# Designs tried in a protein design chat: VH-VL binders against Uncharacterized protein AF_1118. Part 47

Target 1, 158 residues: Uncharacterized protein AF_1118, of Archaeoglobus fulgidus (o29147)
Amino acid sequence: EDFSMDAEQLAVVLLKNTISNLEMSNKFVEILDNSGSDSVYQNLWGVIYGALAVMAVNNEVTTALLDEVSKSQELSSKVGDAINSLGENSTVVFGDVNGSKGLTLILRKESEVLQNGSYPYSDNETLSEAYARVVAEFTSRSVDFIVKLFSKIDEAWV
Short names: E, the ipSAE of ESMFold2; O, the ipSAE of OpenDDE; V2, 0.75 times the mean of E and O plus 0.25 times the DockQ between their complexes.

## First folded at step 24 (VH-VL; framework fv_rolinsatamab)

Design BB1 (from AA1 with heavy chain Y102W W103Y; at its last look DockQ between E and O 0.57; V2 from the best seeds 0.00; counts 0 for: pae E 11.2 > 2)
Fold by ESMFold2, look of step 24:
Structure BB1 (fold): chain C 158 residues (1-158), chain A 122 residues (1-122), chain B 107 residues (1-107)
Amino acid sequence: as target 1 above (158 residues)
Amino acid sequence: EVQLVQSGAEVKKPGSSVKVSCKASGGRFSSYAMSWVRQAPGQGLEWIGRIIPIFGTANYNQKFKDRATLTVDKSTSTAYMELSSLRSEDTAVYYCARSDYWYSGRNYFDYWGQGTLVTVSS
Amino acid sequence: DIQMTQSPSSVSASVGDRVTITCKASQGISSYVAWYQQKPGKSPKLLIYWASTLQSGVPSRFSDSGSGTDFTLTISSLQPEDFATYFCQQHNSYPLTFGGGTKVEIK
């Protein structure tokens, strides 16, 4: 299954995966919230799904942060200095401050794909429409979910 | 409603090639992958390969890799399957069929074309 | 390649009968099995995917069960429109592969 993809195609596939993960996480949170059962939050599998939801939120925050960094000369310089301090291979792995390669390139491409509005997700939605839908659902539920999840993690580890 | 309409039946000689078309309507052509599946007379179904229209990339069953070519024309929402070096055993009904592509657990076919009979004989 | 072994190859049955069709994978495929109905002269029609989910518009008399390697399609009470050939398909790995088919005939 050797797929050769440029950064734009990879961004589309990663966004589809992110949307699908958020849909699953939203359904998981809905079942937990509507079931009224706190014992499911103590389940280690629920902890793993909660961690995936937190990671999905972090990916969106990282993308928005890189967009704001690109608008500021001072912030761009500070990010560049931090990356350079990682060593000789830092820009190969993490990329440069303007997102021309590495991880920052993929995050920039994801932002561009979402803003473009041309990429399809399904018969009824573009990627941007689907992403906005699942993020809005996740955001409206995530504070309560995260508080419940971390309160049950403390109980589970004791 | 999603529809897949294929080109008409063909009679071919051994050693020649055939190109079957599959025009999609009703859905977003670029949201999905298009597969080709054949059914020899009195036999089951055999997957030939798939193509992802938005990327133009194709993957093939190893059995057909050297003889099959899948292409798309995104502007007309049409997929094509070309099979070369035809043999009598290639006589079959050829179907196009639609699936998702971003997750391996979604490679089932929700819509099928009507089929195109390709007969290979002298 | 994952071989899908389907049995029986044919079933003679009457309206109202319960029909059971078995499909066995040569390797574990989780729950990634789909089932198709094919009537004479027509293309296959999706009935079930993920070894449990009915496609929209499919009657509830169709069901399946199983995971791993052994899967079963059940028609709880045959209707006249159910006389057809049925195929399983694994959608776990490439190449995608199908069972040999089961023809459900009028007794």
Scores: ipSAE 0.006, ipTM 0.542, lowest interface PAE 11.2, mean pLDDT 74
Fold by OpenDDE, look of step 24:
Structure BB1 (fold): chain C 158 residues (1-158), chain A 122 residues (1-122), chain B 107 residues (1-107)
Amino acid sequence: as target 1 above (158 residues)
Amino acid sequence: EVQLVQSGAEVKKPGSSVKVSCKASGGRFSSYAMSWVRQAPGQGLEWIGRIIPIFGTANYNQKFKDRATLTVDKSTSTAYMELSSLRSEDTAVYYCARSDYWYSGRNYFDYWGQGTLVTVSS
Amino acid sequence: DIQMTQSPSSVSASVGDRVTITCKASQGISSYVAWYQQKPGKSPKLLIYWASTLQSGVPSRFSDSGSGTDFTLTISSLQPEDFATYFCQQHNSYPLTFGGGTKVEIK
């Protein structure tokens, strides 16, 4: 793939990616809803619990690593230098209030693309239309999903 | 209904150039990528390259990178393939074919042009 | 480049027969294989992509299986309109490459 693109091109690509990710999320929820099994949500709590357990373990490991880093002046200095470098280049990386560079430029371009309303997503809809559609669907499905999931919370570990 | 209509057959001399056009209709030209694929008589299919109209960026098969040039005219929803330094081995039917872009694994072709026969002979 | 080795190059079959076409990739391509049907003097027509996704309008007698390097197109019951040449294509990485084709002929 060609990664040499301007801000507008990147904005279009990022928007397409965002829309696609939301479509995938919506499709996942749809699959759960169509599974035909009422135990899906009960089992999903098990998955959530497992994920939380993994995150907790990772946090402990990370903490242990950070403690080790803190005991070394050399390692601490390297981390400090990295943070300083990021700070010194914060405008380049994150941009400015005018959106003239960095991340703010990309966000501004995304906004412009959406406001333009003429950029295509598919044969059937523009980027703006697609984004609105998936956001609406995601919101609707998320609420329904949450209600169904929480309705099974008392049965999750039976 | 999506349609890709290509220019007519060409007869060329060795060493010359040919430029084939592909006009898209019934779909949004800038929503997809356009590839060119050729097929020598009685042979298989060979991918030449792909262009993304919205960006104007093209990727080429290394075999053709020095001789093939892909371009587009967004205002007319037309893609072009120019092949220079033609050889007898370039005799083939050339197809334009539409595909999605950006997402890896979506490089399959759902719509094809009718093909353009390019004959290279002295 | 990824080579797609298609076999057989030709097969003679009768209406109602089960036809199987194989495509082997020179390296792992996950499930990123498309199949096309081409009739004489016509452009290729997309049948299946992503190894198992049937293109809209394609009869269910067409199916695909496989992952990694070995892929198979199956026509469960050959119909008169199915006599044609079939091609596989990997859509995993550039450059995109096709198999050599399999001509399904009338026995």
Scores: ipSAE 0.291, ipTM 0.733, lowest interface PAE 1.4, mean pLDDT 88
ESMFold2 (binder alone), look of step 24: mean pLDDT 90; pTM 0.934

Design BB2 (from AA1 with heavy chain Y102F; at its last look DockQ between E and O 0.13; V2 from the best seeds 0.00; counts 0 for: pae E 6.2 > 2, placed apart)
Fold by OpenDDE, look of step 24:
Structure BB2 (fold): chain C 158 residues (1-158), chain A 122 residues (1-122), chain B 107 residues (1-107)
Amino acid sequence: as target 1 above (158 residues)
Amino acid sequence: EVQLVQSGAEVKKPGSSVKVSCKASGGRFSSYAMSWVRQAPGQGLEWIGRIIPIFGTANYNQKFKDRATLTVDKSTSTAYMELSSLRSEDTAVYYCARSDYFWSGRNYFDYWGQGTLVTVSS
Amino acid sequence: DIQMTQSPSSVSASVGDRVTITCKASQGISSYVAWYQQKPGKSPKLLIYWASTLQSGVPSRFSDSGSGTDFTLTISSLQPEDFATYFCQQHNSYPLTFGGGTKVEIK
């Protein structure tokens, strides 16, 4: 049995993954909306603040690490070598204008798959249909959610 | 219309092996995962393992890890479950069941085979 | 492994009755519970999954509630075709596990 995956198959899997992630996000918002409690939005502001605090601390730690790297010629050289390696392999990694390799190949294949419109996401809809659906639902739920969330901003820390 | 059609009933001796097939039609075989679930007479459901045809990767319940082997034939959209070293306790109806495969939250089964009775007796 | 403790094991009810089945997980599984209906000699059929999502074609008299560890399946008004065995299943983590089942039988 051959389980190898070509670029087209990879594109299909990546698209399905993206669609599934959006479905998951939509379901999460749905669960919050159906919680039956306005306090969920107040508490969510607390979660948002916590996440921002963690991000800020992580940024400070990262900055401190970068400062240490900058003070060491050896460590700076290692970073430089890594960047050089990426540069030497830029075509392999990122591809070319024709989309014949690397990331450009994957993007081209995703585009082709979506334009084709015949690839199934489920028994009931194609990848293109599913993608359109979840984008629409995500947009709708995001706007509604933002409105509800901001309506509770003055009560977030009461 | 999605259908999962399993092979017929089996009667086996203790210590032997059984291989059950599950042919899928009406859907894209490689877009889903196939699990195997068994049900002893008058008992509940027990998950054996899952295989993802597109990747060829299988996850097993630790209880069956050493005895169960899941395989697929993509060309015929058929999944197989082989169970070795059969015991009387393995007597059950064995089901193939379809699910998505991206995350654990998708591991519910929307379509089931009709079941295959495997009887293990001396 | 996550154990799913289902109760009751059986319930006698009449047409029109409200029936409630409980499933308790040994650890938190968010809202990742599925419910199945199984009739004698038949394969399980999916009713509800992923936080009260009804499978296509399932009547609205079936509903699910709960999060974390305690979950309930409710049949608001039992119909003749609803006499069957029902199973819960967690689809949160491996290995996937099922409840012991609840047989809904005629009173």
Scores: ipSAE 0.053, ipTM 0.697, lowest interface PAE 3.2, mean pLDDT 88
Fold by ESMFold2, look of step 24:
Structure BB2 (fold): chain C 158 residues (1-158), chain A 122 residues (1-122), chain B 107 residues (1-107)
Amino acid sequence: as target 1 above (158 residues)
Amino acid sequence: EVQLVQSGAEVKKPGSSVKVSCKASGGRFSSYAMSWVRQAPGQGLEWIGRIIPIFGTANYNQKFKDRATLTVDKSTSTAYMELSSLRSEDTAVYYCARSDYFWSGRNYFDYWGQGTLVTVSS
Amino acid sequence: DIQMTQSPSSVSASVGDRVTITCKASQGISSYVAWYQQKPGKSPKLLIYWASTLQSGVPSRFSDSGSGTDFTLTISSLQPEDFATYFCQQHNSYPLTFGGGTKVEIK
């Protein structure tokens, strides 16, 4: 409430968070790749949790909020009711086809922000540059991660 | 290397105002948020507020909302904090400090200015 | 507002001692705590953020433990340059708040 933002400012903040989450996911995969120990990949639970971290990176804000809510049975049931209501009121939450409201408005603004190459991310990168870098790295690391995971599973299961 | 250089010490009378500057160099000024934190003599740290230069928007600790004004000049990479209606209790060292502006509350301060002593005496 | 209660207010210790400083949040802050070192006449210096990540250039004798509401800064073997005041800070939500500080002094 004290930190209100218009849709463009919100899109910038969300993109910063998404890029940062992908950087963290890429770093986690890098740690797994550089461990030098088969026990990391042969520990099926450790690899499963690592893969879930890569898959869940864009939900960090939602996860932090849900962690706080999960401490209360009353709030947890209210969140469950809200999730069910979202299915029935998807246009209210997700917006319309043209991106005039809801989530589709935010996604349209994010696309506009990325196409505008002037928004900064860090000391040496714009949002567009950082997004391209982390997506390319995520794509490459995800393929390498999957190949290494299944190779180690195949070795362990033979 | 990122540097934050603040204006010099100020001596003020009660009821007046002070404006402290913080000039940033060695980084990209508009990529971050700038906060102001004060420390009374022998006391702990108190967050006053922050400003995000690219938006020009400032957010304040409610304690200071009526008296503090944060601004930036992007052309000089300089942040400003003005505190009005000064009281003797406002005697403190005032720091600028840099952080990111994440939604998730990842706001820790990686670079600090050298501090500006503001003395309010009758 | 989240209160950060830091204890002790001072510690008298010798070089080589293990020093432990505690910070308790008035409500859950996940792992969003940072620690700062401040020497007399100087600005604070970031040591640790996210309750475990050591800032670049900070000696490995500094560590943090804890989650939720209870956090601990540990200096495993106190060095002469470690005599300073230490502050915790929650960076979970606004307003950002600091602990009252712990002065680490020569015994």
Scores: ipSAE 0.018, ipTM 0.611, lowest interface PAE 6.2, mean pLDDT 75
ESMFold2 (binder alone), look of step 24: mean pLDDT 90; pTM 0.932

Design BB3 (from AA1 with heavy chain Y102F, light chain A51T T53D; at its last look DockQ between E and O 0.03; V2 from the best seeds 0.00; counts 0 for: pae E 16.2 > 2, placed apart)
Fold by OpenDDE, look of step 24:
Structure BB3 (fold): chain C 158 residues (1-158), chain A 122 residues (1-122), chain B 107 residues (1-107)
Amino acid sequence: as target 1 above (158 residues)
Amino acid sequence: EVQLVQSGAEVKKPGSSVKVSCKASGGRFSSYAMSWVRQAPGQGLEWIGRIIPIFGTANYNQKFKDRATLTVDKSTSTAYMELSSLRSEDTAVYYCARSDYFWSGRNYFDYWGQGTLVTVSS
Amino acid sequence: DIQMTQSPSSVSASVGDRVTITCKASQGISSYVAWYQQKPGKSPKLLIYWTSDLQSGVPSRFSDSGSGTDFTLTISSLQPEDFATYFCQQHNSYPLTFGGGTKVEIK
């Protein structure tokens, strides 16, 4: 892949990525819904619980690591230097209110791409149309899925 | 109905250059990438390179990087492949083929041109 | 570069026969394999673009399997219109590469 592109080109790619991610999410939910078994939702709660447990363990490990870092002046200094470097380059990284650079530039370009409604996504849809479609579908499927999932919460641990 | 229509057959001398065109219709030219693939008589398929019209960026098979040049004209939805320093081994049918350009795993070709025979002979 | 070794180079079969074509990648390419059909004097036509995913309009008698390095295209019951040359292609990494082709001929 060629990563040498201007902000507009990057914006188009990022939008396509966002749309694609939402399409994948929607497809995943569709697959779960079409599994034909209520046990999918019960088991999903198990997966969620497992994920939370892993996250909790990871946080404990991270905390232990940070404690170790805090005991070392050298390591603390390195972290401090990194934070200072980010601060000194905050405008370059995050941009400005005018969206002339950094992340704000990319966001501005994405907005412009969506507003003019002429950039293509596929043979049948523009980026704007595709984005609107997947957002609508995602919202609809998410609400329906959440209701179904929560309807099985009482049965998840029996 | 997506169609890729290529220019006509070419007969060239060794050392010369050839430029083949591929006009796309029925689809959105800037939504996809255009690759060029050739096939020597009775042989398999060989990927030459890919261009992304919306960006104008091209990637080449290293075998052709010094001789092949891919370009596009977005206003006419036409892709071009120029191959220089032609050799007898370059005799083949050259195809333009459309693919997605976003995901690395989507570089398969759903639509093909009819092919352009390029004959290199002294 | 990833080499795609396709076998056999040719196969003679009759209508109704089960035909199997193999494609072996020189390194792991997950499921990023496409299959094409090409008839004499015509452009290749996409049959399968991802393992287990048929292109729209492709008959169900066509199927593929495999993951990693070994891939198989199967025609469950060969039809008269299926006599052609078939190619595999990896789209895992650049440069994109094709198999050598398998010509399915009338016995």
Scores: ipSAE 0.238, ipTM 0.717, lowest interface PAE 1.6, mean pLDDT 87
Fold by ESMFold2, look of step 24:
Structure BB3 (fold): chain C 158 residues (1-158), chain A 122 residues (1-122), chain B 107 residues (1-107)
Amino acid sequence: as target 1 above (158 residues)
Amino acid sequence: EVQLVQSGAEVKKPGSSVKVSCKASGGRFSSYAMSWVRQAPGQGLEWIGRIIPIFGTANYNQKFKDRATLTVDKSTSTAYMELSSLRSEDTAVYYCARSDYFWSGRNYFDYWGQGTLVTVSS
Amino acid sequence: DIQMTQSPSSVSASVGDRVTITCKASQGISSYVAWYQQKPGKSPKLLIYWTSDLQSGVPSRFSDSGSGTDFTLTISSLQPEDFATYFCQQHNSYPLTFGGGTKVEIK
């Protein structure tokens, strides 16, 4: 019954990581812009703007919450345990707090490869074409996840 | 208070190019999308494209894609629109216009520049 | 591309008249319509966005209605400063497109 409260606290941490990862993805907008899907692109920007606006508006409250957590080894361990309970797949999908694992690491490495030429991915796709396909899927999954997180954060801060 | 100040009127020959500037002040430049819209004499409004400053990428009306180039200089809060291979039908007032894309994700224009008349004449 | 068909192209009216301007989209655009006023020699000015929200400083005599494909702008009691050209704009999808304009002029 209290499972929703732990999800709220974890959602704040994941939101900060997701926002940071989206800000560092300098090339997402260009790829989405060339996809020819204007409705998806416009909805994505609404979600990104919504995430940034909520973070900015609630930053003082979020900072106070994280300050309380940082002052207690018990609460810090509980947050760490919740992150670990998301498991290996959650870290692979979204990355870690420091941005050195998961999709954030993959995105940084892949930007270097994409900038340095056109590599074949398969008989039917270049690496850039395959990356565009994967980025579209990643963006869709990130949008759905962020919408869910903002729904839970909105419930917590209403 | 947001202000958009555009460069002055231009007279150009057919086949040449023009680059119009739009300096933004009073707001965070990277928080908005900047669009370019033109209006031929006695005519309606036509959207050319838009650029998102935080990513530096642009989306174009297909009609202009081969001739228009939108750029931004974040350090000076200035957007640029370059239109090449000019023809007499490109004679128009060119506006820069701000959209609050962070609020809606959709583009409507709450602030407009004063307009730049570009005349293409032999 | 979404075509925005605006009518009438002009209307002659007197101060105090009710003026109605219509705008029809070639496909459904939900409520993503904005309306602009443009006076001669001036830039367009945003009046209404999201078909329900007046821009700050816009008089309450301006209103709009509609959803889907059919939209209207209404000026309930025309004032001398309202003689201008009005444009609708869809912001549902790219390319962003405008109606052809409606000139409201003195009868």
Scores: ipSAE 0.000, ipTM 0.469, lowest interface PAE 16.2, mean pLDDT 69
ESMFold2 (binder alone), look of step 24: mean pLDDT 89; pTM 0.924

Design BB4 (from AA1 with light chain S31T A51V; at its last read DockQ between E and O 0.24; V2 from the best seeds 0.00; counts 0 for: pae E 9.9 > 2)
Fold by OpenDDE, fold request of step 26:
Structure BB4 (fold): chain C 158 residues (1-158), chain A 122 residues (1-122), chain B 107 residues (1-107)
Amino acid sequence: as target 1 above (158 residues)
Amino acid sequence: EVQLVQSGAEVKKPGSSVKVSCKASGGRFSSYAMSWVRQAPGQGLEWIGRIIPIFGTANYNQKFKDRATLTVDKSTSTAYMELSSLRSEDTAVYYCARSDYYWSGRNYFDYWGQGTLVTVSS
Amino acid sequence: DIQMTQSPSSVSASVGDRVTITCKASQGISTYVAWYQQKPGKSPKLLIYWVSTLQSGVPSRFSDSGSGTDFTLTISSLQPEDFATYFCQQHNSYPLTFGGGTKVEIK
């Protein structure tokens, strides 16, 4: 990918990515729904618990690393320097209240793009239309999915 | 229906340049990117680059970045690929293909031109 | 660059056969693989662009699966019009790259 995009182009690409990610999420749910069996939700709990287990292990590793860092002045100093560097450049990285720099600039540009309402997305939709559509679909599917998932929680280990 | 119509076959000498056109119809030209993919005889597909018409910005395969130039004419919904310093190895069918432009994902090609044979021979 | 290793390079099959083509990515590409069909003298045709998402007009006998690095295209029951070359393509990262192709031939 080209990193030489201007702010407007970057904003459009980021919005497209967001829409795409949501569409992919919706597709995933659709795939599960089309499986034709409610047992998929029982199995999905296994996946979720597996993921949580991995996260738990990761947390233990992270904790161990942090403990080690805390015992080393050199490592602590490096972490401290990184934090200080980020702090010293916070406006550049995160931006300002006017949205003139950093992340706030990107967010402002995204807002402007959406407010404009004329930017294209597909053959049939503008960027704004697509975003609205996918958000609505995502919300609807997410709620339905959660309800279905939780309806099978008591059967997850049966 | 989306259609991509490319210019006709080209015969070129080594060292020369070729410019292939691709006219799009039936869709929103500004909604997507136009990619170029080539296929040498009996070989696989090789991505050359893509241009985003709405911005006029192009990304290139590093292999072609010094020789390929992608442009568009938004008023006619036409994309162009120019390849310079042609060599025999550039003999291939060149396709324009509609793609999207994402950081990741959805950079697939849903519509293709009919292809343009470019033959480089001394 | 991400290499897409496609196998087999060719397969002989008969009408009605189940055909499976595999594509292995050199690194994780999530589910961002597209599959194309190409007949001699014709441009590639998009078959699948997302996992379990057929392009409009593509017969349901075509399906795909996979995530991460290993992907498969399956033709459940080969039809006469399916004899062609098939390509996988990753659209996760630039530069976009294709598999080497699999030619499905008549046995």
Scores: ipSAE 0.408, ipTM 0.760, lowest interface PAE 1.4, mean pLDDT 87
Fold by ESMFold2, look of step 24:
Structure BB4 (fold): chain C 158 residues (1-158), chain A 122 residues (1-122), chain B 107 residues (1-107)
Amino acid sequence: as target 1 above (158 residues)
Amino acid sequence: EVQLVQSGAEVKKPGSSVKVSCKASGGRFSSYAMSWVRQAPGQGLEWIGRIIPIFGTANYNQKFKDRATLTVDKSTSTAYMELSSLRSEDTAVYYCARSDYYWSGRNYFDYWGQGTLVTVSS
Amino acid sequence: DIQMTQSPSSVSASVGDRVTITCKASQGISTYVAWYQQKPGKSPKLLIYWVSTLQSGVPSRFSDSGSGTDFTLTISSLQPEDFATYFCQQHNSYPLTFGGGTKVEIK
């Protein structure tokens, strides 16, 4: 209807959304740093170990469930039909290496939009400037987060 | 810093058209969308439509789609709303309001014009 | 269209009072609600967006809460400049729609 977008307009909107999501992610790390406590990173290790334990139990449950599905011709057929449908439509969904359709078309358009250095983002930045800024900050904060997290791995039980 | 300055009040007869302008300053006009919202006397707010200057595309509330026309002049940072086939029920204050244009969410209005009273009477 | 039902239509209160205003969406809109203040003869002014995100320069006495369909704006201690009409707005989907407004008046 009236709110449809061509591939270039969609690429611009998706880039604005990506930039905003990275800005929010950067604020989350900032909040953790402003907590003023190394214990938050020790507690994150506790959460990570807890999640891995849940995954291990969930894997055992999943294995039992797959065994039940394997016993049913009807359920196995439904799983097979879904896999075949995705495979038969893979070019429609994912596209081709030249970027003429599917997801590869959108990725090509995003690259083209970013290479256009004049596409606007905000009052003060183009899309290219904003993207570079948030990616640089996200990269820096992600590295800092990983370093802080792993520097406390031996203190998880203290 | 960002300012939206609208054209002056107008008095119109039924069946005619009105074109209201909204000049933006202090920000980057092409980075956002411009919406038009109206408020009848003593009533609430009603969204008419929006235009994205860099695309030149407008989207309308279905109620107004056959009478409203939104345009922009990027060189003067000015948005326009034209409403045709005016009726007495169209008497209202018409606002321009700036928003972003994300995929979904975040379509709220951070800056508003001062409003333009359009009176439709015989 | 998503209808926004705002209540009450008016509130009579004194300086220092706590005031609450509710807004109900006809379907789920996540946290995509904005609140506006409008004084007589003036255009609306953005107060809060994304539930709990205050616009720059808005006093901390303004807050809101909610998710899904039910949202509340709270003014914890009314000041003389807070007597105005307040509107909610959903910004989840088009057409963008507003609540009917709540007039906060001096008792």
Scores: ipSAE 0.134, ipTM 0.654, lowest interface PAE 5.9, mean pLDDT 80
ESMFold2 (binder alone), look of step 24: mean pLDDT 90; pTM 0.932
OpenDDE, look of step 24: ipSAE 0.308; ipTM 0.738
ESMFold2, fold request of step 26: ipSAE 0.013, 0.006, 0.013; ipTM 0.575, 0.573, 0.596
ESMFold2 (binder alone), fold request of step 26: mean pLDDT 90, 90, 90; pTM 0.934, 0.933, 0.933
OpenDDE, fold request of step 26: ipSAE 0.233, 0.214; ipTM 0.727, 0.717
ESMFold2, last read: ipSAE 0.005, 0.006, 0.006; ipTM 0.575, 0.561, 0.559
ESMFold2 (binder alone), last read: mean pLDDT 90, 90, 90; pTM 0.933, 0.933, 0.933
OpenDDE, last read: ipSAE 0.354, 0.364, 0.361; ipTM 0.751, 0.763, 0.747

